# VH-VL binders against f9vpa4r286to426, part 34

Target 1, 141 residues: f9vpa4r286to426
Amino acid sequence: VIEEIKNAERVIVIGAGTSYHAGLYFSIELNRLGINSLPVIASEYYNVRSKKGDLVFAISQSGETIDVLQGIRMMRNSGAKIISLTNVIESAIARESDYKIYMRAGPEIGVAATKTFTTQLASILFILSVLKKENLKKMEK
Below, E stands for the ipSAE of ESMFold2; O stands for the ipSAE of OpenDDE; V2 stands for 0.75 times the mean of E and O plus 0.25 times the DockQ between their complexes.

## First folded at step 12 (VH-VL)

Design q3 (framework fv_zimberelimab; at its last look DockQ between E and O 0.38; V2 from the best seeds 0.00; counts 0 for: pae E 12.9 > 2)
Fold by ESMFold2, look of step 12:
Parts: C-alpha cells; sequence; structure tokens
Structure q3 (fold): chain C 141 residues (1-141), chain A 123 residues (1-123), chain B 110 residues (1-110)
C-alpha cells in the first residue's frame, strides 16, 4: 500500500473521534513529505469532493464506524480508491475497501479508547517511516 | 425525552411474516450519530440482537437470522420497521426497539429502549 | 445459545459487594472494549448500566462499576440495596456488526 500512497494525487484521511486525531497527524506528516493530504472528520464527509486519483485512507479500529463507512462509499462512487486501517478482518469497512491494513491490538487495560489510538499511531508511524526511507532513496537517484 | 414505541400484531401464524414498527419521538432517525436496533427476548429467556439500520437505509443483521430478516427506515414518519419471514414457535418473544450509539469508533451500547411488544407465534 | 457466559444467579446481603462475571472469547470480550451491562427489573425494558467496559451513563449510581481482564468482564455492585434485585445482562461487540449477549444473571438481595 506504500506505492498507492506515493502515487496518489491526494490522500484523504477519514476517521471519527480519536481515529480522526490519528488521521490528522498522518495527514500533516504526509504533507511534510510532499504528499498532498486532506484530513476529514467522518461525520462531515459530505463536505468533501473526491475524484479518480484520490486515495482514501479510512481509519476505524472496529471497522464498523457508520460515518466512515458512508464516507468511503461516497468517495468510492466518485472514483477514489480505498485503503482501510482496521483491527477487524471482514468488517464492513474492510470488505468495502480496495486495500486493507490490519492493526493488531494487544491486551486491553482499563482506559477508554487509549489503546486503539496507540495501535493506530504505531501503524501510521510505520507507514511514515517507510515513506521517509523511500524519499531518501529518490534523492539518491 | 427520547422515546421509542413498538407496534404491531400480538399474534402471528406459523410460516407467515411478522411485521413490527418502532415510532421514534423526542429525537430524529436522520441523526448521523445513531443507528436503530431490534432486539428480542423469548419469555423467561435472554436477549438476542436481531438487526440494526442507519439513516441511509444501510442494515446490519444477526448472522443467525439474516436470511429471514429485513429492517427498513421511513425518515418521513420517523419510524423504522422489522420484517421477520417464515416465523415459527421459536420466534415467540418480547420484541424491543432500541437506539445504538456508534459515533467515534464505539460499537454500541443500546441506551434507549422501547417498552417491548409481545409477539406470539401460534396456529 | 448465549455467546457470553454468565452465572445463572448470584446473591448477596444488603451492604455487601457482589461481582457478576461475563466470559467470552478473544473475538469479542477479549478483542474489543465494547462491553455493556444492562439491568432488567421484572416487566420492564433493560436499562444500560455500564458501557465501554467501565463507563457509567448519566444517572447511574457509582455503586455500579465495570472491569475486564482477558476474556472476562465483570460488573461489581457495591453497597447492595433491595432495588438492585434484577436480571443483569452483559453484551459485547463480536466483530463484523455482530453483537452478542450473555445469558443473564439473576441477582437476589437476601
Amino acid sequence: as target 1 above (141 residues)
Amino acid sequence: QLQLQESGPGLVKPSETLTLTCTVSGGSISSSSYYWVWIRQPPGKGLEWIGSIYRTGDTYYNPSLKSRVTVSVDTSKNQFSLKLNSVAATDTALYYCARGYSYNEYRPWFDYWGQGTLVTVSS
Amino acid sequence: QSALTQPASVSGSPGQSITISCTGTSSDVGGYNYVSWYQQHPGKAPELMIYDVSKRPSGVSDRFSGSKSGNTASLTISGLQAEDEADYYCSSYAGSNNYVFGGGTKLTVL
């Protein structure tokens, strides 16, 4: 999925609640790398015009976040490709995405939503680290 | 102040279709923050989730019932409905409608419930 | 059959603390933080007591608390009162839009 991110005309990052904050960070770092990116609050998906060449990066730990699902449906209908970052194989969001990244959460401790944010960030940081390495190789050539 | 009220027949014959309607007051079915849920409870037994629907008409069903169940929404009447095909005696239960909250990555708790309507399947 | 295992009954005296267990699998209770608990008095609809493992809705007494360890969630009721006598159900998200309930626990206040 690294190649899809690098080749996209724009990366739209959609999430709700804490997933939106993880997506916002991802979008900021993508823009620093020269990859055009737009963070979107899932409940406001209807304010976003998408087109072919856009890549939608959907963040949902459960894979069942209603507003994220509605957003990716609208954007896919407009020609965008969908990558999902979720922790649930065969969830609705994963089933309706073109590419799927599954984050694996460890044991739960008694703090609401903190663990999901940490695993989302870890996945995002890994993707960013690979993208940063590829940018260095491009400068070498 | 949100209230949910189930309505429909109390008696249905085997092999026929059960149809129930839930009327929502004090809130809007068109809200982006909620989905609308059917749950049943056979007399003296536990709870079983049947299915859920979002404002757009998108549905999610219990896999064990999926082949027989249809949930629909009518936003103009602020109502949603359950159809359960080919009913049998084992479908006798108290049927509840409820509201679920799934915004912000949470898969839900059901925070508002109707009073329930008893449906008996009998010849 | 119930996907989540609860004891059929528990009992306690007024003022005691009791705990009701809810055991699932790594695909539901162990895999998500979407466990809820419902109280149901006879002839009434269930009422949400705990959501997201340990959170209380507005208006629910802090005598009710929830926790989870591994595949087992727990509801603890401190300072038992006669009005706590009811049926209690746990529920969990089970992936792919699937929601499962426990079989219920009858709490008797002696």
Scores: ipSAE 0.000, ipTM 0.566, lowest interface PAE 12.9, mean pLDDT 83
Fold by OpenDDE, look of step 12:
Structure q3 (fold): chain C 141 residues (1-141), chain A 123 residues (1-123), chain B 110 residues (1-110)
Amino acid sequence: as target 1 above (141 residues)
Amino acid sequence: QLQLQESGPGLVKPSETLTLTCTVSGGSISSSSYYWVWIRQPPGKGLEWIGSIYRTGDTYYNPSLKSRVTVSVDTSKNQFSLKLNSVAATDTALYYCARGYSYNEYRPWFDYWGQGTLVTVSS
Amino acid sequence: QSALTQPASVSGSPGQSITISCTGTSSDVGGYNYVSWYQQHPGKAPELMIYDVSKRPSGVSDRFSGSKSGNTASLTISGLQAEDEADYYCSSYAGSNNYVFGGGTKLTVL
């Protein structure tokens, strides 16, 4: 996962609702690291033209979000690789991803996702921490 | 008010293809807020989901029927259809079409149902 | 996929409260908060009574309520009335755009 992120020409972070906001944060932090990243609202996936070399980071609590699923399918067809962050093992989105990350937050009960958002951020922060360490290593060389 | 109506033959011979059509009135099948489903109920038995279709043509099928089922949509006619190949006696059932709610996901509540049409498979 | 487990039958007297259980797995009832309940009178199509575990559609009596704990969802009917006599089916999302129904419960009002 880390190598894919590092080697990607662009990281497209796609999500809906609360997941989009988590993705927005992720995208901002990636750009701060010098990694070209674009946050995408899932409902507007068709406005993004992906290509080979792109990496799609899909965030969906349920792993069943329609627009996210359709988005990653479209982008995958263009040659993009797919990493998913979901809360449900073997969800539709997870099954159609090259790499699967599970947040293991348990079922979300609230309409407003709180625990899943927190867990998404935790997962993202973990990924970012690893990326930052790798970046520091490069700077030391 | 939204209404769904199933239509098709009430009798089908074994090994033949069952074809049903659901006509939707009082609302558009092109709405992004809904998806459309086929559900059947053998006489005296429970409900079984057959398949779903979204306005875009995206389809999902019951794994037990996937090899034999095709669901299609005709937005111009405000209809969607079911084809079930190689029918057997076990396919005898009341067949319902229904509307499912699609908010971000294909959620499993069906708020509008047709009256159902009985299809008997018999030689 | 296997059907969700419901009791074959339940009964109650008018005015009583009864509960119908719907037991699934962590892949359906326990994995999602997408449980629905349907009422079906003889010769009629099913009618949606509860969705999203505990929500009622417009027009459905507040005597009907839904809940979930673990892998088991429950439909409670309070103030039982004669017209409540019917078959009741639970349904749950099972992931990957798959849906599963319970076997159904026949409710008899004594």
Scores: ipSAE 0.157, ipTM 0.738, lowest interface PAE 3.2, mean pLDDT 92
ESMFold2 (binder alone), look of step 12: mean pLDDT 90; pTM 0.917

Design q4 (framework fv_zimberelimab; at its last look DockQ between E and O 0.39; V2 from the best seeds 0.00; counts 0 for: pae E 14.0 > 2)
Fold by OpenDDE, look of step 12:
Structure q4 (fold): chain C 141 residues (1-141), chain A 123 residues (1-123), chain B 110 residues (1-110)
Amino acid sequence: as target 1 above (141 residues)
Amino acid sequence: QLQLQESGPGLVKPSETLTLTCTVSGGSISSSSYYWVWIRQPPGKGLEWIGSIYRTGDTYYNPSLKSRVTVSVDTSKNQFSLKLNSVAATDTALYYCARGYSYHEYRPYFDYWGQGTLVTVSS
Amino acid sequence: QSALTQPASVSGSPGQSITISCTGTSSDVGGYNYVSWYQQHPGKAPELMIYDVSKRPSGVSDRFSGSKSGNTASLTISGLQAEDEADYYCSSYAGSNNYVFGGGTKLTVL
């Protein structure tokens, strides 16, 4: 996963609702690291043209978000690789991803996805921490 | 007000293909907020989801019927259709078309239904 | 794919409160908050009464309420009226682009 992110020409972070906001944060932090990243609202996936070399980072708690699923399918068809962050093992989105990350947040019961959002951020922060370490290593060389 | 109306033959012979059409009026099938479904109910029995179609043409089918089912959409006519191949007596049912509400998730939120059309499979 | 489990029948007197259960698995009712309830009178199409476990569509009486605990969803009808006599079906998303229905419950108003 880390190598894919590092080697990607562009990281497209796609999500809906609360997941989009988590993705937005992720995208901002990636860009701060010098990694070209674009946040995409899932409902507007068709406005983004992906290509080979792109990496799609799909965030969906249920792993069943229709717009996210349609988005990753479209982008995959263009040659993009898919990494998913979901809360449900073997969800539709997970099954159609090259790399699967599970947040293991347990069921989200609340209308407001506070638990899910927090877990998504935790996962993202972990990924970012690894990327930052790798970046520091490059700077030391 | 949105209305759905099923149409097609009421009688189909075994091994033949059942074809039904749902005509939607009072609203567009091209809305991104909705998907369209076929549901059937054998006489005196419960409901069974057959398949769904989105305005984009993406389809999803009941695994038990997937090999025999095709759902299609015609946005120009504001219609969507069901084809069920190789029918048998067990396919005798009231067939309903309905509208599903989809907001970022797959929800069994079927808020508008047709009146249903009875299809009998008999030789 | 198996149907969700509902009692075959329930009954109550006018003014009473009754509950219909819908039991599934962690892959459907227990896995998602996408449970719907439908009312079907004889010779009529089903009508949506509850969606997303507990939400009511516009026009549906507040006598109808929904809840869920674990793998079991419940429809409660308070202040039972004669017109409530009908078949009731639960439905749930089951993942992997699949929907499941309960077997249905016949409600008799005594």
Scores: ipSAE 0.016, ipTM 0.644, lowest interface PAE 6.9, mean pLDDT 90
Fold by ESMFold2, look of step 12:
Structure q4 (fold): chain C 141 residues (1-141), chain A 123 residues (1-123), chain B 110 residues (1-110)
Amino acid sequence: as target 1 above (141 residues)
Amino acid sequence: QLQLQESGPGLVKPSETLTLTCTVSGGSISSSSYYWVWIRQPPGKGLEWIGSIYRTGDTYYNPSLKSRVTVSVDTSKNQFSLKLNSVAATDTALYYCARGYSYHEYRPYFDYWGQGTLVTVSS
Amino acid sequence: QSALTQPASVSGSPGQSITISCTGTSSDVGGYNYVSWYQQHPGKAPELMIYDVSKRPSGVSDRFSGSKSGNTASLTISGLQAEDEADYYCSSYAGSNNYVFGGGTKLTVL
């Protein structure tokens, strides 16, 4: 999914509650890397006009967060591609996403379940570290 | 505080359609924090989830009942309803409406229940 | 019939502790941390006692506790009282907005 993030015209990051705050952090760091990003509170999804070329990054531990599901449905119907970050295989949000990232399929470390915010941040930090490494690699050429 | 009240017929003939309504008081069916649920309990048996509905009208059904079930909302009356087609004796049960919690993250548990309404299917 | 296996009955004397088991699969109890327990007195609606495996709603006594290991969840009631005599049901999320219940356990306080 790294290439999709790098090539997107805009990365819309949608989440509810604590997932929104994780998404806000991700969006801020994407903008610092030169990737256009907009954080969205899931209940306000209808205030965001999406289009083809947008990439939606949906954060939901359960994969069943209603406002997130509605948001990705609307944005996909407007031409955006959807990446989901969930903790539940075959959840509604995961099934309706073009690309799926599962927190259980993260780094090769056996971990006990933790609070959703910290596990979401860990996944986000890993994505950011890969993006940062790729950016530095291209500068060397 | 919050009250959920089931209403509908107590006796239904086989092959007919059962319609039940749940009236919500002390809360709003349009709240983004909750979803609304039908659950039943056949005599001498355990609980069976029938289906769930969200404020948008999106529904999810128990696969074993999906071909016969419709759940709907009426926001103006603060109500949601169950329609079960082609009932048989095995549909005799105590029918409950309930509230599920979805505030900020989906949580699949039912924290408020109606008192239930008994529906008997008999010819 | 029921997707989750509970013992049909358990019993204990006042003041004792008892544990009710709830065994599912890796697709429900083992796959999610969304197990709940309900108490149902005769003629009454079920009441939520435990959610998210081990959390208590406001107003539920700390005599009720929950846990799980692998595919088996447990409800423990300590300091048994006469009013604890009831039917107890476990429930688990089973993916795709599906929910499964146990067959119920009748608790008798001797």
Scores: ipSAE 0.000, ipTM 0.540, lowest interface PAE 14.0, mean pLDDT 81
ESMFold2 (binder alone), look of step 12: mean pLDDT 90; pTM 0.913

Design q5 (framework fv_zimberelimab; at its last look DockQ between E and O 0.09; V2 from the best seeds 0.00; counts 0 for: pae E 20.9 > 2, placed apart)
Fold by OpenDDE, look of step 12:
Structure q5 (fold): chain C 141 residues (1-141), chain A 123 residues (1-123), chain B 110 residues (1-110)
Amino acid sequence: as target 1 above (141 residues)
Amino acid sequence: QLQLQESGPGLVKPSETLTLTCTVSGGSISSSSYYWVWIRQPPGKGLEWIGSIYRTGDRYYNPSLKSRVTVSVDTSKNQFSLKLNSVAATDTALYYCARGYSYKEYRPWFDYWGQGTLVTVSS
Amino acid sequence: QSALTQPASVSGSPGQSITISCTGTSSDVGGSNYVSWYQQHPGKAPELMIYEVSNRPSGVSDRFSGSKSGNTASLTISGLQAEDEADYYCSSYAGSVNYVFGGGTKLTVL
């Protein structure tokens, strides 16, 4: 996963609702690391033209978000790699991903996805921490 | 008010293809807020999900029926259909079409149902 | 796929409270809060009574309530009435856009 992120020409972070906001944060932090990243609202997936070399980071609690699923399918067809961050093992999105990351947050209850958002951020922060370490190593060389 | 109505033959011979159509009125199948499903119930038995279809044509099938099932949608007619190939006596059931609530996801509950249509498989 | 486990039948007197259980696995009932309940009267289509474990659709009596613990969901009907006599089915999301139903429970009002 880390190598894919590092080697990607562009990281497209796609999500809906709360997941999009988590993705937005992730995208901003990636750009701060010098990694070209674009946050995408899932409902607007068709406005993004992906290509080979792109990496799609899909965030969906249920792993069944329709627009996210349609988005990653479109982007995959263009040659993009797919990494998913979901809360449900073997969800539709997870199964259609090259790499699967699971939040292990347990079931989310309610419209306000506070638990899910927190776990998404935790996962993202972990990924970022690893990327930052790698970046520091490069700077020291 | 939303209404769903199943239509098709009540009798199908073994090995033939069962074709059913669900006509939706009082609402559009093109809505992004819903998906559409087929569910069946053998006489005196429980419910079995057959397949789901979204307005875009995205579809999912029960793994036990996947090889024989095709669900399609016709937005111009506000209809969606079920085809079940190579039917056997075990396919005798009341077939329902229903609406699944999909607020951005395939939510696993169905809030509107048709009356159902009985399909008997017999020679 | 296997059906969720429900008791074959339950009974109660008018005014009583009864509970119908629905037992699954960590891959369905225990794996999400997407548990629903349906009421089916003879010769009628199922009607959605509960969704997402405990939510009632508009028009459904507040006598119907739902809960879940572990791999078991429960439908409780309080103030049992004659019209509540019906078959009740639970359902759950089973992952990968797959849905599973319980075997159904016949509720008799004595």
Scores: ipSAE 0.102, ipTM 0.718, lowest interface PAE 2.3, mean pLDDT 92
Fold by ESMFold2, look of step 12:
Formats: C-alpha cells, sequence, structure tokens
Structure q5 (fold): chain C 141 residues (1-141), chain A 123 residues (1-123), chain B 110 residues (1-110)
C-alpha cells in the first residue's frame, strides 16, 4: 500500500462527514511530504476527474457509504486504483477496492462518533509514520 | 410540462410492505441533471425526506429510515418507486415524489412535486 | 444533527412585513449556501419559494426574500396578503446527501 501511495501521480482522498475530516488531515500531511493529494467531499464526487496513475484512498467505517461507493466506482472506471479504509471486511466498498485496510473498531463503536474518528486517525497516522520513515531514508542518500 | 404522479395503495396493514410508484411525464428520469426524491408528511405534521435516487440506480436514504427503505428506478417506464418494509401506524402519511437538481452536486431543493398520495396503515 | 428550528407560528396584519426564522448549526445552515424555503397551503403540495438562501424561482413574488446570518436563515414576507396564510418550511443540506426540514411555521394573516 505504501509503495502505491509513493508512486501515485495524485492521491485522491474521499470521505463523508468525520471521515472527510480525517481524509483532509491525511491529504494535508501527504502534501507536506511531497506527495500530490486532493481531499474530496464524497457527495461532490461528480466534480472530480480521475485518470490512470491516480490513487483513490476511500475512508468509510461501515464500508457502505453510498456517496463514497459511487465516487470510487466512477474513479475506478476512469483508471484509478482504489485503497479502502473500512471496518467491515465484506462491505461493498472493501469488495470494490484494489487494496484494503481494516480499522478493527468493533461492532459497538459505531454509536460513538469520536471513537470512530480516532480509529481512522490512528490508521492514517500509522501510514504517515511509514511514509515519513521512508522519506528520511531517501534524504540520507 | 413536467408532471410527477404518485400511485399505489391507500391502505396497508401493519408489518406489511408499502410500495409506491412515481410516474414522470413531460421530462426524462434518465436526465443527468436531476435526481428523484420521496418525501412524506404525517397528518398535521411536518415534512420528512425519505430518500433519493439517481438515474444510475444509486440511492441515498434518511438515516432514521435506512433499514426499512428501498428506492428504485425504471428508466424504461420513466418511473421511480419507494418500498417501505414493516410499516406501522406511524408510517401513515401523505407521500410525495419530487425532483431535485444534480448537475454538479445534489442540490438540496425540490422544484417539482407530485400532488401526494395518502397512505393509511391500519388493521 | 439534523433538525432545523422554526417558530411554531407567526402572525401579522395585511400590509405588514414578517420574518420567519430557521436556526440550525454550523454544519448545516451556518456552513451551507443551500437553504431553501417552501410554502404549503392546506391540501396542496409544498411550493419552492426561495433557494440558495436568497434566490427566487421565476413566478415567485418579490415580496418574498431570504437571508442568513450565522446559523440562522430568515424568510421575510413584505406587504402581507391574505393568500400568504400558509405553512412555511425551511430546509438545508446536512452533508452526505442528507436533507433536513424545519418543523414548519404556520403564518396567520390577521
Amino acid sequence: as target 1 above (141 residues)
Amino acid sequence: QLQLQESGPGLVKPSETLTLTCTVSGGSISSSSYYWVWIRQPPGKGLEWIGSIYRTGDRYYNPSLKSRVTVSVDTSKNQFSLKLNSVAATDTALYYCARGYSYKEYRPWFDYWGQGTLVTVSS
Amino acid sequence: QSALTQPASVSGSPGQSITISCTGTSSDVGGSNYVSWYQQHPGKAPELMIYEVSNRPSGVSDRFSGSKSGNTASLTISGLQAEDEADYYCSSYAGSVNYVFGGGTKLTVL
């Protein structure tokens, strides 16, 4: 997953509600690392043109967020690869993704929006920490 | 001139499934510019958005009803439909179909409404 | 997070101006330019009167105007007429293709 992020021409991060805000943070940090990134509100997916070379990072705890699902379908049809961050292994979004990351938040956590946000951030922070470590190695060369 | 017309049963028994159809005339349900909407109004009460559907079949639901609602589209008949499972007396309402605008985004206003059809849930 | 708050009723005399409020949150009314207003006469379907906070569809009288400040949107009706007596609903986009309505306001023309 890390290699796909590093090699993408652009990382499009799509989410709704609190997932959008987690994705916005991810996109900001990716840009600070020199990786082109665009945060997208899922309900506005029609406004985003994607192409081969784009990587779509889709954030949905349930894996059934309709706006996210429609967005990844459109972008995949235009040649983008899809990474999903979900908590449901058999969800529609996970099944339609090329790469899958699971948050392991547990079934009862869905009622607590702040706990959902923290598991999304924890996953994002882990990805960023690996990317930052690789960036430091590159600078040392 | 665009017209929306609701049709379906006026009486449904508790625990059964309510099915309503909206027929669109004077316009095309396949248009990329519009999405199609169900809204209801219990007698003497306010408006509640039920769900929306786009020409591709993609659906959006009021979270409070999502577990019981299915909307569908039939482009060959220029119709879209509402299915509400396991109805109760609290589902008694005037049901409207309506049109929303989706050119760049799903805009949250509804410019054409049907006349509404009253559905009563009673034994 | 979705309910929009409207007064249950307002009243005014013919020729007066009245204002109906619609209060939400920073995540709907405060953060969005997608506030709309509907007029509903008894036994009839709602009719769109204002969209995008302040725009009138063609055919709607210029006596109807809309605005917002902070988390509160307002519908103002000037030159009240008997036929303005109706129920009025505000609505807003609340994220993720979620649409919410206010509870409605009954306008009585005295």
Scores: ipSAE 0.000, ipTM 0.472, lowest interface PAE 20.9, mean pLDDT 80
ESMFold2 (binder alone), look of step 12: mean pLDDT 89; pTM 0.915

Design r1 (framework fv_ontamalimab; at its last look DockQ between E and O 0.03; V2 from the best seeds 0.00; counts 0 for: pae E 16.3 > 2, placed apart)
Fold by ESMFold2, look of step 12:
Structure r1 (fold): chain C 141 residues (1-141), chain A 123 residues (1-123), chain B 112 residues (1-112)
Amino acid sequence: as target 1 above (141 residues)
Amino acid sequence: QVQLVQSGAEVKKPGASVKVSCKASGYTFTSYDINWVRQAPGQGLEWMGWISAYNGNTNYAQKVQGRVTMTADTSTSTAYMDLRSLRSDDTAVYYCAREAYYGSGDYWGMDVWGQGTTVTVSS
Amino acid sequence: DIVMTQTPLSLSVTPGQPASISCKSSQSLLHSDGKTYLYWYLQKPGQPPQLLIYEVSNRFSGVPDRFSGSGSGTDFTLKISRVEAEDVGIYYCMQSIQLPYTFGQGTKVEIK
């Protein structure tokens, strides 16, 4: 997954509600690392034209968020590759993704929505930390 | 009490495989990487690779690429290193070591090490 | 791969006296984030390695003040201001700026 993110022309991060806000943070941090990224509210997926070379990072705790599913279907039909971040193995979004990352337990606190957001953030922070380690290769060029 | 406890010593013949376990306790297993480092008798330290306990992603040193598989079982907080097609020059003490990436954003290096597992490969 | 070269390979020190170990890397260990990814480890006899110094000069938790690190770029030094009997072992420098992580060949410190 890390190689796909590093090699993408653009990383489109799509999510709904709380997942969108986690995705927004991820997109901001990717841009700070020099990786071109665009955050997308899932219900507005039709406002974004994807193309071959794009990588779609789909965030859905359930893996069944309809707007996210519709968004990744459209973008894959336009040639994009799909990475999903979800907590449900073999969900619709996971099954339609080229690569799958499953959210693991983070802080076990708060209401369900808050718990989902902190778990998503923990997963995103982990991915960002790995990208920083791999960014050493870019510095050698 | 942060601790990594490894499986016991192994004696193997050339061509066999060995699977070393590394059981973590005292911290959130999925929040750290596990590195594997080996040390041949009387020699220095050689990094073999690491595994993310979070998602199972790995990166292997070129010298062992193709012969090693690193895995993590989150239900038991245990990492494994499986080295196949053993040769006599694989005789070494094998260490697992935790790498702190989650605690502060600083790169700590390998801060907690297992006690080591001696693997002897002889015919 | 980055080659890490330590000198001396062996050092015999009278208790209470200072010791100094040099580590040179084949490439700069300075990352574009401004940090230098150079680490020092001590392996006492019969024990696994233990982290002493991270990022050139920062002492890891529980490491006594008599250990200090310095250096930049490709040249680094570990100093022990007063060697004690429990400091005996093999000292390794290590880089983590790129994969594979690589160690120096080790410096054995003995008490005479």
Scores: ipSAE 0.000, ipTM 0.512, lowest interface PAE 16.3, mean pLDDT 82
Fold by OpenDDE, look of step 12:
Structure r1 (fold): chain C 141 residues (1-141), chain A 123 residues (1-123), chain B 112 residues (1-112)
Amino acid sequence: as target 1 above (141 residues)
Amino acid sequence: QVQLVQSGAEVKKPGASVKVSCKASGYTFTSYDINWVRQAPGQGLEWMGWISAYNGNTNYAQKVQGRVTMTADTSTSTAYMDLRSLRSDDTAVYYCAREAYYGSGDYWGMDVWGQGTTVTVSS
Amino acid sequence: DIVMTQTPLSLSVTPGQPASISCKSSQSLLHSDGKTYLYWYLQKPGQPPQLLIYEVSNRFSGVPDRFSGSGSGTDFTLKISRVEAEDVGIYYCMQSIQLPYTFGQGTKVEIK
C-alpha cells in the first residue's frame, strides 16, 4: 500500500459524505508531503479523467456505495490501481480493489458517522505516519 | 457475431458441486463483466453475481455467498461458475450474460446472454 | 435491496392491440450521472432473456419501434403499440443502480 502511494503519479481519493471528508483530509496531507493528490466526491466520479499510473484510494464505510464502486470501476478500466478503506470485509468495493484495508470499526448507525469517521482518520493518520517516516529516510540518504 | 455459449445440462445429487462454462466470442472478452443469472422452474430471474474479465474481481449475491466461485480464463475467453453444496432449490436454468463496465460509453446492461444451462439437483 | 414490482403479472392481448406494463422500484433509479438504470428484458418461450430497452426509453439494437419505454424516478412503463405473435413471452424490468441487481416478478404476455 505504501509503495503504491509513493510510486503513484497521482492519488485520487474518492468517497461520499463523511467518507469524502476523511478523504479530503487525506488528500490535503498527501499534497503536503509532495504527493500529488486529488479529492473526488463520489457522486462526481465521472468528472475525473484517470489514467495508467494513477492510484485510487476509495473510502467507504459500507463498502457498498454505488457511486464509489462505479467510480473505481471506471478508473480501473483506465489502468489505475485501487486501494480501498472499508468497514466491511469482502464488500463490493473491497472485492473490486487491488489492496484492501479494513477499519474494524463495527456497525455504524446514524446519519452522523462519528465512529466511522474517527476510525477512518485513524487509519489515514497511520498511513501518513508511515509515509512521513519513509520520506525522512529518503532525506537522510 | 457476439455470442456466449454455455456448457450442457447437468444432473447432480444434493451436496455435490457443478461447474458451468460460458465461452465468449465476437468481442473483446476483457472489456466486459460476466454476470450469472438463474431461473428456477416457473420462476423469475435471480442475479447471482458478476466477474470482471479484466482483473478477475467478483461480486456475489448474498444468497449464494460462500457457495459460489466465478472465474474467467482470458486465454480461452471462457467464464466459469462453480456452485457447491447443491440443494434442491438450486435447480434452475443458469445464464451467463455480458455487461459493460460502469462508466463505459457502451453500457446497456446485460445485452448478450448465453443459451442457458439446466442444472437439476435431485436425490 | 431494491424491490421491483411489476403490474400486471399476466396480460392477454388481441393481436394488433396495444399493451402496457408497469414497473415500480422501491427507490429512485436516477443516478447522479444523470442516467436512470432501468432495463426491460423479454424472455420468449424456451429462450434466454433478451434486452429490449436500456435506461428507461432507449431501444436496443434490432428492437422494433412498436416497443417504447418511459418513466422516471421510481415509476416506469413498457408499451407495445401493436402486439404481434412474436411478442409472446415474459417481460422483466431490472435495476442496476445498486447491488444486488434485482428483477421484477415478470409479466407474462399472451395472445388471445
Scores: ipSAE 0.006, ipTM 0.584, lowest interface PAE 10.0, mean pLDDT 90
ESMFold2 (binder alone), look of step 12: mean pLDDT 93; pTM 0.952

